VHH binders against a7h7h6. Designs and how they scored, part 14

Target 1, 199 residues: a7h7h6
Amino acid sequence: MPSPAPSGLAPGFLVAAPALGDPNFAGSLVLMAEHHGEGALGFVVNRPGPVTVAEVLASVDEDLRRAAEANGRAGAPVLVGGPVQPERLWILFRPGGIGADAEGAVPVGNGLSLGGSRELLEALVRAPRGDPFLLLLGYAGWAPMQVEREVAAGAWVPLELEGSDLVFDVPLEQRWETAVRRLGLEPGGFLVGGGGASA

## First folded at step 4 (VHH)

Design g04 (framework vhh_7ocj_1)
Fold by ESMFold2-Fast, scan of step 4:
Structure g04 (fold): chain B 199 residues (1-199), chain A 122 residues (1-122)
Amino acid sequence: as target 1 above (199 residues)
Amino acid sequence: QVQLVESGGGLVQAGGSLRLSCAASGRTFSSYAMGWYRQAPGKQRELVAAISSGGSTRYGDFVKGRFTISRGNAKNTVYLQMNSLSVEDTAVYYCAADTWGYRIGSPEYDYWGQGTQVTVSS
């Protein structure tokens, strides 16, 4: 499979390789939202944080927490999206009608959008059968040329964004292994740097 | 890169008014959430007002009813209209931009201006 062009890593995923070396990103699957000459921005989409959606909403608005509980949205973990600005809330969602015309939302690609406005949060939480969404705290950021160097060094393996199921549908603990299989590799072989890469 | 430039600060008597402006350059201005923060000597930076990309507004409790934030998207500017000023409003006022529009528990935005001094005399 060909590697993406330098500005072609978004939209897409970066799959953490054994060579990464940073323990904070071991086994991470990163959704890349932006990649251009000014840098890159992404979100770890397989790392549950210590708080739930209900706990974050309670700190914002008790009415929103009650709406989340009523609509079955309260129990999901808020993800750790990355080490940059860990108190900043982000919303990844799949617009399907409710929330599709969202304030401040930016399309990522393949039916996936990114937002962070309170108005978007309220719209998604208050809809009983609303669009699927994830809340994330923090993000992963790269300076100009940094992500390209890390990919070239083998720290990350790019995977095309063909659909949003790795963000919303595949269970959190299976997302990295599922991404590795979509690269045509076996997770066990990939982890030890063995024959899985050649299969 | 996004650059924010504040203007309109100065000296004003208590009970007076000032209008601050923040000019944004670079990326599409209308997609940003914009905020005004202030910091007085020896105090923490605090939120004064914020406006989402869709025009929804938030205010610090100490300025509700006195200050109004608004956007001039066609001119790539955001404004803070400050009425009924008191000596407690004396601070450096900072314009801030957040590309994604929402923050919880943190005063830090992606982009910050250099600040403009507002001094209110009694």
Scores: ipSAE 0.011, ipTM 0.248, lowest interface PAE 9.2, mean pLDDT 78

Design g05 (framework vhh_7ocj_1)
Fold by ESMFold2-Fast, scan of step 4:
Structure g05 (fold): chain B 199 residues (1-199), chain A 122 residues (1-122)
Amino acid sequence: as target 1 above (199 residues)
Amino acid sequence: QVQLVESGGGLVQAGGSLRLSCAASGRTFSSYAMGWYRQAPGKQRELVAAISSGGSTRYGDFVKGRFTISRGNAKNTVYLQMNSLSVEDTAVYYCAAETWGYTLGKTDYDYWGQGTQVTVSS
């Protein structure tokens, strides 16, 4: 028996559609880390916050801030990951020198891992290979069946996670447009059309 | 409000098995790792096993290959299957719900159960 709503949205992206109705969410790209019967958890990966990696690290450990300065990571913005628990720090990284299942890390899939421990943060900042990582404050959460209903209503368009380039390599301000183009859509047409995108 | 209730502890002979259960109320697994810690008299509390909502697991070095953590989403329950028990496994076992994100300006977001005694006799 077919389900009226999609399941298995994680790992993957949700691309914000004009149907969201919230101007603050126009152009959002969300990485979905978990999706199950108890709800969903994701991170907005294209919203720079007002603070840098250096500023967050200084509040955690001044030695970590100095290490980030030394390896050129201090100037990157910490992202606004979502409205839930905005004081909670999350770490998205591309496993390489640091393993996908390193202490304090959970594999998301397709070249992405998620963590938040202080020892993981230290390992990534001090990693000699410069494994790519993003710091995020807060997350996006959905109650049971909520994200499925929002997708069915056309508020979000799912996009497969085929690699981690949208998270680490594509510039922040281009991530939404790039994701829309990967759906086979033109960003300008998507914004003004608004309908039929969720077929 | 999150409440954690442990069950399944008791007395067992060396080489035996026990299964611990932890029932969580008032939460989902999406932002928490559920897990087991233990504390023996005169020792620090140490990680036994943890599991994410997605099923990724992590084990303490002294229990790898002997203990298995699993979860039942429908009942919001976490299980610890303990095989090949030794006297050194004697401890109070605590169920925990841990954040997998670091919290700025706060030292803990964890929820803990009351603990259940496991005693392994020779």
Scores: ipSAE 0.020, ipTM 0.333, lowest interface PAE 4.7, mean pLDDT 79

Design g06 (framework vhh_7ocj_1)
Fold by ESMFold2-Fast, scan of step 4:
Structure g06 (fold): chain B 199 residues (1-199), chain A 122 residues (1-122)
Amino acid sequence: as target 1 above (199 residues)
Amino acid sequence: QVQLVESGGGLVQAGGSLRLSCAASGRTFSSYAMGWYRQAPGKQRELVAAISSGGSTRYGDFVKGRFTISRGNAKNTVYLQMNSLSVEDTAVYYCAAETWGYRYGSSTYDYWGQGTQVTVSS
């Protein structure tokens, strides 16, 4: 609180430790999109929501739902990205044919971009062999210095964003476990050991 | 989450100028499309000016050439420079943020500020 922290946690992941008391984030893997003096923003990337991509697309445009069905992209779950604004839809994607800085999108880093525009959603849906994407409802937010304090207290363990595979390629149910292993920890031992990152 | 605060409204004589400011506060996200709308008594809200995240501008027909929209350094601040004001410009001016995230379900609105009164006397 006495001095501003550097923007060290974004881009990157926060891995929920057993010490974390908030049920909204138990067992979560959070992608950190922003971290600065005014706070931090992230998205839980391992929590399936109650609706599918098809259901969300149908509410936006029935033609988009049909396009997603035609190219095999309709059946995936939309994730619960966090408790803030649970009605707000966000798009994480791996840029390639769609640019990292397309209208309404910003590069997160290391093969990830974030957006939320209808135009971006349509472009991603209509390309059968296009860029991988993930839809999320809501986000995780932290006030100034809050995420730094939670990390210092052992609630979260930072993990560097080396690539986008934890978001798009690793199966949803394995993402937290895989992240724990990338920290050099055994998931079972981590839980039994009380969530510390020591030895 | 996004809070919009307008300032700079007031009373001005016809032919005068006024500069409105709008700051998006709370947690910022790296781009917003932002705009100014106005509503006179008994009328619907109408577009005055908008600026995209990329800097493209759009204006309502009756303010072209007189009003200019611009962004501040923080990119979460937008200004409306109003020149050659007429009595017909009298209205409450609202700042709006067009966020990246689409609202799923029945919600279809962007964030709106509280409004700031502009009164142009003859």
Scores: ipSAE 0.019, ipTM 0.343, lowest interface PAE 4.6, mean pLDDT 79

Design g07 (framework vhh_7ocj_1)
Fold by ESMFold2-Fast, scan of step 4:
Structure g07 (fold): chain B 199 residues (1-199), chain A 122 residues (1-122)
Amino acid sequence: as target 1 above (199 residues)
Amino acid sequence: QVQLVESGGGLVQAGGSLRLSCAASGRTFSSYAMGWYRQAPGKQRELVAAISSGGSTRYGDFVKGRFTISRGNAKNTVYLQMNSLSVEDTAVYYCAAETWGFKLPSSDYDYWGQGTQVTVSS
């Protein structure tokens, strides 16, 4: 028999609590893209990686790198989205000129879409003043019932996705603190009250 | 890991129809780009049809108007409806799937089925 699907953590955020002992997720803000009986999938949206958008694009197509620089898109860091399949490039974007169901994309909800095709990347990069986007390498994955157990244990605090500003507009280094404040918590108090390790 | 299970191949008379099915199993997430390729003896593997997770479709020129690719209820299932089959359609048909995102620098499919034989008799 199939287990009932949990009442969803996707679309939404998981805010890492101080009690979370995994170094891969300390101080992280995770966008949850999927949550069902077979597990969950999300992306850490506040962890800069060692390479820029320009560097990734140069490895794909030098002409595409030039287009990104011309359109002001090349200087941003590519994020570490999570430890699963770290060689895979994912695209989070705010649909506008490029629709939520564009080729190689699916809507996540609330003004946010997820994609993973080279054609979508090219369309986003080549559109002057087009839709905001983030590039991420890898994702965060959870086995069946795993994320539910971790939330119940206090490792993660769910936060509703009310818009895409935490992904695109809030400065990367402020995203976790901003999310904690949206939970009605003070970041300093949250870090101390949870016990355990530093940020 | 993802496993692709193909079904629906077999023997058919020229002018007939077959429907191939492919189901992805294992840990699945909401989106696979999926496609069908075929390889006749002594020839290179060629694209028959592909469907993105958004539902956009692409077809090889030799099958446009005769074959239709579609998704099942879950995005992890794909069908190939083959109409007006000819002897030239005889090949092993492979299901392929790509979990989203793409591998730098290649966007080749990540997972391949074992293949299913389609034989069209004259």
Scores: ipSAE 0.100, ipTM 0.460, lowest interface PAE 2.9, mean pLDDT 80

Design g08 (framework vhh_7ocj_1)
Fold by ESMFold2-Fast, scan of step 4:
Structure g08 (fold): chain B 199 residues (1-199), chain A 122 residues (1-122)
Amino acid sequence: as target 1 above (199 residues)
Amino acid sequence: QVQLVESGGGLVQAGGSLRLSCAASGRTFSSYAMGWYRQAPGKQRELVAAISSGGSTRYGDFVKGRFTISRGNAKNTVYLQMNSLSVEDTAVYYCAAETWSYRLGSTDYDYWGQGTQVTVSS
């Protein structure tokens, strides 16, 4: 039976507030892919992991690693998408032909799609002029009503998904600051003014 | 939340055919990689056939040319067409599904059906 719970946080971003002390999410920018009565699912999109695309692909298929090197994709970091199931590989990509009609790929919105199949990975890696993509390991999960409570408590600030540039074009180390500025806030002021009216 | 229900098993004479079906519920069925495995008494589960989310197929060496895996996304069902059955094909056949994300370092499936018995008599 469906429950009419609000689902207004996906698609969109959650910007970690300075008050958020969880080391898994401190200073993070989270892309929200699902938000419904059974919970929420998202990905941290500004947290580089210890391995590269080439290293992950080598563990999948040596031919894929060679294809990534040939296409200039091998050196990019694989992101830590969140603490849940860190062995799961996810793919955020901009659909522009290859992968646009891929089975198992779901549009997130505004030029952004999510997948995770080996076949999608292979198609994107082998495309010389293919769309940008990010590989992520793990995801962020929230129980029913949990993300709503955390937002209400000021741990996260929602930001609309206006386009995919925060995921693909803005450098990793600038994504949180850029998101804060898009909220109409100064990053330095945001860090000092944690809790809003209570400095 | 993914539930797999197998059907179509039964008793068949050697040289006959069976069509197994696996109905999946939850999420978008077409986003899953699906497989059929079998287990005879006292043996390990072995791959019979697999179909990727993108439609690529793989078969176990003992069934190549006799069995065909296919999917009907509109029905949330995967099929295994078994032709030229032999006594050695007697086993419990399991449907398996991988979620829409690849599990690094694993070739195992996330979800398994309860199995359906296939018995081939001589």
Scores: ipSAE 0.017, ipTM 0.391, lowest interface PAE 5.1, mean pLDDT 80

Design g09 (framework vhh_podentamig1)
Fold by ESMFold2-Fast, scan of step 4:
Structure g09 (fold): chain B 199 residues (1-199), chain A 121 residues (1-121)
Amino acid sequence: as target 1 above (199 residues)
Amino acid sequence: EVQLVESGGGLVQPGRSLTLSCAASGRTFSSYAYGWYRQAPGKQRELVAAISKGSTLYADSVKGRFTISRDNAKNSIYLQMNSLRPEDTALYYCAAETWGYRLGSTDYDYWGQGTQVTVSS
């Protein structure tokens, strides 16, 4: 997806409700990058994968691994972005530094951008300013009308994108409960509530 | 599905220029990152230049001599090769990948059949 489509759910978050039966998405916070008549695309932003940034970069280029080590990025986990195309690497980042000035990325909204090229990866890893970025493997995809039906069924609760702190600043293990609280809900009550029955 | 067709290869003298063209059909042109690879006899395939939406990358051996570009109106990608050297002799491939880099693969999703470039006296 080269450019975000204008719609009601993107840019924004989907907060997984207990009614969601798919194990790929239980307890997840999804950043919605695209929502249009042909479907939707998003990324789970609170699920650490089994590999680190350094390990992924070593598979690309040893010099990139060294650059990540030098700028303190080596130990961060690469996230599981979703079950679709788990071999594809995606990049969420805040554009602001020298590397982030490189084209090849599309704005998601509120200072958040999405890319997927090797050129962008190299530019961000080597950026002297240390622009925040997340690496993700795979994405969450929805067929036409599917995400709208799942939201209507209470499987997902939409949350507006207010800045990018849930993606970069809030600790990964706290992102889902932080999002639930921003909806005006108590996480414990939300989990007990079941959430899936109401249209 | 994306179909890639290369053209513009040939025999050229050292110091001369060639422009390779890659015509893409199928999915929307701008949805893919594109690259030029080359393979000389007995050697592994190597990336020469790559382009995504606005970003470019060049192998150290061709920086300052080669320029990759795209023309969305013509659904085409180009490799302008200046100051050609005998060591640039290879079969040149146009390649395309889905938005999002495929980790752990040395291959793009789609490949052309290649066009031969020979630099000799």
Scores: ipSAE 0.016, ipTM 0.311, lowest interface PAE 5.8, mean pLDDT 79

Design k01 (framework vhh_vobarilizumab_d1)
Fold by ESMFold2-Fast, scan of step 4:
Structure k01 (fold): chain B 199 residues (1-199), chain A 121 residues (1-121)
Amino acid sequence: as target 1 above (199 residues)
Amino acid sequence: EVQLVESGGGLVQPGGSLRLSCAASGFTFSNYAMAWYRQAPGKGRELVAGISSGGSTSYADSVKGRFTISRDNAKNTLYLQMNSLRPEDTAVYYCAAIRQGYEWPDEYNYWGQGTLVTVSS
């Protein structure tokens, strides 16, 4: 039975509802990069992984790792972006000069871009306090109509992408709570099952 | 299940030639950029040559004019033709699958097990 498919979740955030029991997504804030009739793609932006940027760069080039340390880039965690292809590396960045025209990079919207080239990684790392970036392993993927069904079921609450501060500036451990407050909700009330919309 | 299996390595005299092959399975080969890397004794991995899904090629300056990368999408196979080999080309050569439009750090590429090339008298 055809029903109108909601669209327009990208660019934007999905805020995980407390009722969402999937351990891959519990308490997550997901940046939505694509949403169309063929599916959706996003990244969890508040889940630290087991390695740092310096550790990833050391496997690429020791001189690049040293450049990252010199430029204050080395200590940040590489994030777990989602359960799909957890070995794949993505670069989420704010273009402001270096890397803005990197080949293979695509605009997400509202000052955010997504890339994955070594050329982009090197340019971002070598810029002293230049364009901000996150490295992410894996992504969150949805089949056609899947994310729309999950939103309708209350598993996710959409939040408009105002700027990139939830991705780069708000401390990692505060991103979900900050997003909940931007929805006009109190995090404590949201966490303590505010179910019962049944009336 | 992604697999890359290299073959064709061996011992060769300076000035000689070798052809490396990489048989790919478990992914849609034609959608991926492919590359050859090498790791010489006591050194890190170096990108030697790359080829896009469309056939555009790139080479490290040290091998340009001597090595030729090619692919056969019908056979899911990547090749490296190595001519005018020098002792400094001695290394383990690795096949890698790179996501189309992006290059990945060494930890995040799909990798083969490697094939040893020794250039020596």
Scores: ipSAE 0.000, ipTM 0.112, lowest interface PAE 13.4, mean pLDDT 78

Design k02 (framework vhh_vobarilizumab_d1)
Fold by ESMFold2-Fast, scan of step 4:
Structure k02 (fold): chain B 199 residues (1-199), chain A 121 residues (1-121)
Amino acid sequence: as target 1 above (199 residues)
Amino acid sequence: EVQLVESGGGLVQPGGSLRLSCAASGFTFSNYAMAWYRQAPGKGRELVAGISSGGSTSYADSVKGRFTISRDNAKNTLYLQMNSLRPEDTAVYYCAAIRTGIEWPSEYDYWGQGTLVTVSS
């Protein structure tokens, strides 16, 4: 049986269980930014989208695209953060450098902040020290009590946020496996009970 | 008139290969990011692979190492090479063209009609 979910899933991660059949979330690692009585909000942090940082920046300012290229950031994928408002751009960044005090930025915790302003985007891209950031389109949303029910049903496994390395440092394609291992589980064993051709 | 026309789908046995093509017309192909989506029976659409206007590629975890996305701007064509096919790859595969930028529509700018891939022994 899955353990009951504690209240306060944010800040933290939800690790998609193999039983979760929704293709928007299969094999996903979700960073939970908000969890309260009115619902929850999070971002899939391991799902690359079809566009790059450079392509998004080109629509804002060609000088920003050039700055991203000079800093080696242009080729990074913009992530699919979730199915809600897929036209909205979000910024996850490591505070402590330029943009840490940006207007509208919200601390998520453990070396991680969330923003969405053009001013923040420009500050991060033009930062000479190359502070880590991710761009995401869309977010994952849950109605009141919905995420708690899904966790209780075994669709998601909560994992504590113990720093920002799963968001910025662990290679994107390894984030789900790394999160599963941090739960004390072996990814192969976790997958075997959930189906698949090799199971 | 904008068109995306997929081809190359069919029935294959597990372990087989297929190459999908998407012929684009009616827009400046080289200016768009392109993607392959799939939809299995009774499921929603999922992103399979994407390729930027500059040629950078991305893949869903379930297809990494097995599928390769590529484009030919001179021919206005998008490709998906699918190797080591599995029964769970059975789906209708859709070609999509995406306008890049901070404002991204809730749906892609252009979609194809889809091509069916069935992996069954």
Scores: ipSAE 0.000, ipTM 0.139, lowest interface PAE 12.3, mean pLDDT 79

Design k03 (framework vhh_vobarilizumab_d1)
Fold by ESMFold2-Fast, scan of step 4:
Structure k03 (fold): chain B 199 residues (1-199), chain A 122 residues (1-122)
Amino acid sequence: as target 1 above (199 residues)
Amino acid sequence: EVQLVESGGGLVQPGGSLRLSCAASGFTFSRYAMAWYRQAPGKGRELVAGITSGGSTSYADSVKGRFTISRDNAKNTLYLQMNSLRPEDTAVYYCARGPKIEWGSTSYFDYWGQGTLVTVSS
């Protein structure tokens, strides 16, 4: 038998620390979907991208665009989920709204699921319940042992996933600060904490 | 009604050039990203080149430096200038509308033209 894969960062969040100099991830909040011995995969959930939900739906089906507009869902930005496969569209959603019929979807944990099919998007847009979903372009990827090394070096601070509000309910521009506060830290202090002087 | 009509395909010798055109109607052309795909017999469709509504371009590695995608928003027309053509470029070429966004588990575009055949043979 091969050795068991390390785990513990998925499901959960990684909060970018000031030591992280990569412009793809500076000031980011990443939802971790997978973490094992062969690497990790996550999505930046606080970075608006170049297109809206309405623009994606207009490219798919005018009836879907109208349904989304009628339900107040069309104006949301599609997020930049990360630098890997930046043209690939992903869907984060709460599965309860469309039930067990969500084909091609996989559970992330704590009431979140991940999908990527047109059929899933159609079902979510047409659902009268108004169940939340978030569209993302691309993802964040880490090679084996890479995310563990970056966490150990202080580039990322793990935060437990206790609900989906940081993904759907907290405004984009407040998600990183809200995550920092949930770590028990003040955002201003956190920005200087990594290399700051002490008394 | 969305329509995409390709033209400009034909038979050309290796090293030759062709210019493909795609006439678009039934939508506000300037608001959409456009793409050229191709499909050889027995193969799936592959993205050749794309252009955003703002004019930014992208190319498959196999055609980079040889092909140029461009658009004329006043004429609602998409172009593909193909230079230094090779036998492996032989395919039916399709114009497609969309922001070049692929679905997570599969590629999907709503509207395609009928295609134009490009044959590169000696």
Scores: ipSAE 0.018, ipTM 0.331, lowest interface PAE 6.4, mean pLDDT 78

Design k04 (framework vhh_vobarilizumab_d1)
Fold by ESMFold2-Fast, scan of step 4:
Structure k04 (fold): chain B 199 residues (1-199), chain A 121 residues (1-121)
Amino acid sequence: as target 1 above (199 residues)
Amino acid sequence: EVQLVESGGGLVQPGGSLRLSCAASGFTFSSYPMAWYRQAPGKGRELVAGIYSGGSTSYADSVKGRFTISRDNAKNTLYLQMNSLRPEDTAVYYCAKVRYGSFTPSEYDYWGQGTLVTVSS
């Protein structure tokens, strides 16, 4: 009989611990979108890539780039979502109004949805008062029982998804620090001491 | 573009003090974690002290209680107050802009030119 696995990692965050030796994930905050018997899927939400939203849109449709410029969305970085399929574009968004009924979009939970269609991208970009969104390239994937083993080994610390502010509202460079504090830990202590906060 | 300019290094006797400064420009200083690293001859770069955007600090065990990292967001300046200096503190000290909230060195971090600290009796 295998050891009990932790349950309820999606929807939620995984906060990278200093013991995680994988350079793809050092200092990462991962949004967990799926966690089931066949594995897990998530996105690093605090790692800016080398290109902006406008640059990605210009490679697809110049009218979309102009819409992003006009609506103040052009300068945002496209994030590196993880090492798996690094050329696949994902759209993480808050389904408040525009995009809520978009074809192919699926709820992640607690104010977050995930999509990948051009139609969703156009709807979000063209709406001046539309839902906030992030573009991500690639994703983080785990085989069956792998993420549970990594959590049990202390490589990742789960954090409950209470809202979408860590994804859209907290400045990108502060997201890991803010997540560590929401665990009840001090970022400095957590990084060098492996847990940091006193009991 | 990102620019980090360090000052305050020098020769000091054991038990002495130095204050290092790092003037930053080309980015929103208050939004980034900042760190001091050092490199002694024949060794790799190691974290000395880090400070997060929110003010939380981290120190290497070898410098805890002796060194204090601080930041002045109005002046875009990072500081390292070094007290009770030891010969083993002799190194080139580097100011770093840290990108991903971890003080593990990465290719995405930006480094200053370094300032030499020599502790000799």
Scores: ipSAE 0.005, ipTM 0.172, lowest interface PAE 13.3, mean pLDDT 80

Design k05 (framework vhh_podentamig1)
Fold by ESMFold2-Fast, scan of step 4:
Structure k05 (fold): chain B 199 residues (1-199), chain A 120 residues (1-120)
Amino acid sequence: as target 1 above (199 residues)
Amino acid sequence: EVQLVESGGGLVQPGRSLTLSCAASGFTFSRYPYGWYRQAPGKQRELVAAIYGGSTLYADSVKGRFTISRDNAKNSIYLQMNSLRPEDTALYYCAAKRYGSWTPSEYDYWGQGTQVTVSS
């Protein structure tokens, strides 16, 4: 069974800095799930995609879509987790007793777990008072030493994972700004920063 | 989802060049991280070169000699191998990585392999 091997940057966040010129990652907040000598893997946790949880579930199982609607899960956006395998569905969740032992589910750390199985999805969706979860399509991956070089070049700023609130509790549109403030920095002046003149 | 087929292997003399090709089927070719791995008899499978987006990585033993590239229009990954040495003799595998790590895993998508033999 595959399991993440957290080291250095995982578990943690990468906060996109002004030096990051890739428009697909401008203003992004990436949750780092895996970082080791063979590479790194993470998920952008503040990019809403064009579809909702209900729309994804409808393509899988109409009964599961109805369960999500009944349990107040249907309207949330499915996030764009990153450019790699944009058709692959990932589940970030807070275990809380359901899905904690699901096949293929692995701890990320600090109250976060990662999965991708249909069994986990069904368990989370069908529970009326289920654990918080986030659906993502795709992931962000780095070759060995690549993420370290990008951090050293100032493209990303690491932020310690102090809890899961940036993933589940802080509104999507505020996650990058909140992360910047937790770094002890002001959001103004960053690629997606507010304030200042615009022509 | 992804099926990989390697080609371009063969018998070559030391100092010569070979280009390996990896043809992927499926509509998401451009979204995968890809690696070239090799395995000599009695040895473990090892990473030779990797590509993810515009970023590349090479094993120390092949740096300066091998070049990995991708052609999204042709759904193909290439390994250009220059200045081949007898110790480059191995079965070469193309892999599409499913979970970020470059460590060989049975969870990756693997091709069948193509033999490269470097000898006179």
Scores: ipSAE 0.007, ipTM 0.155, lowest interface PAE 9.8, mean pLDDT 79

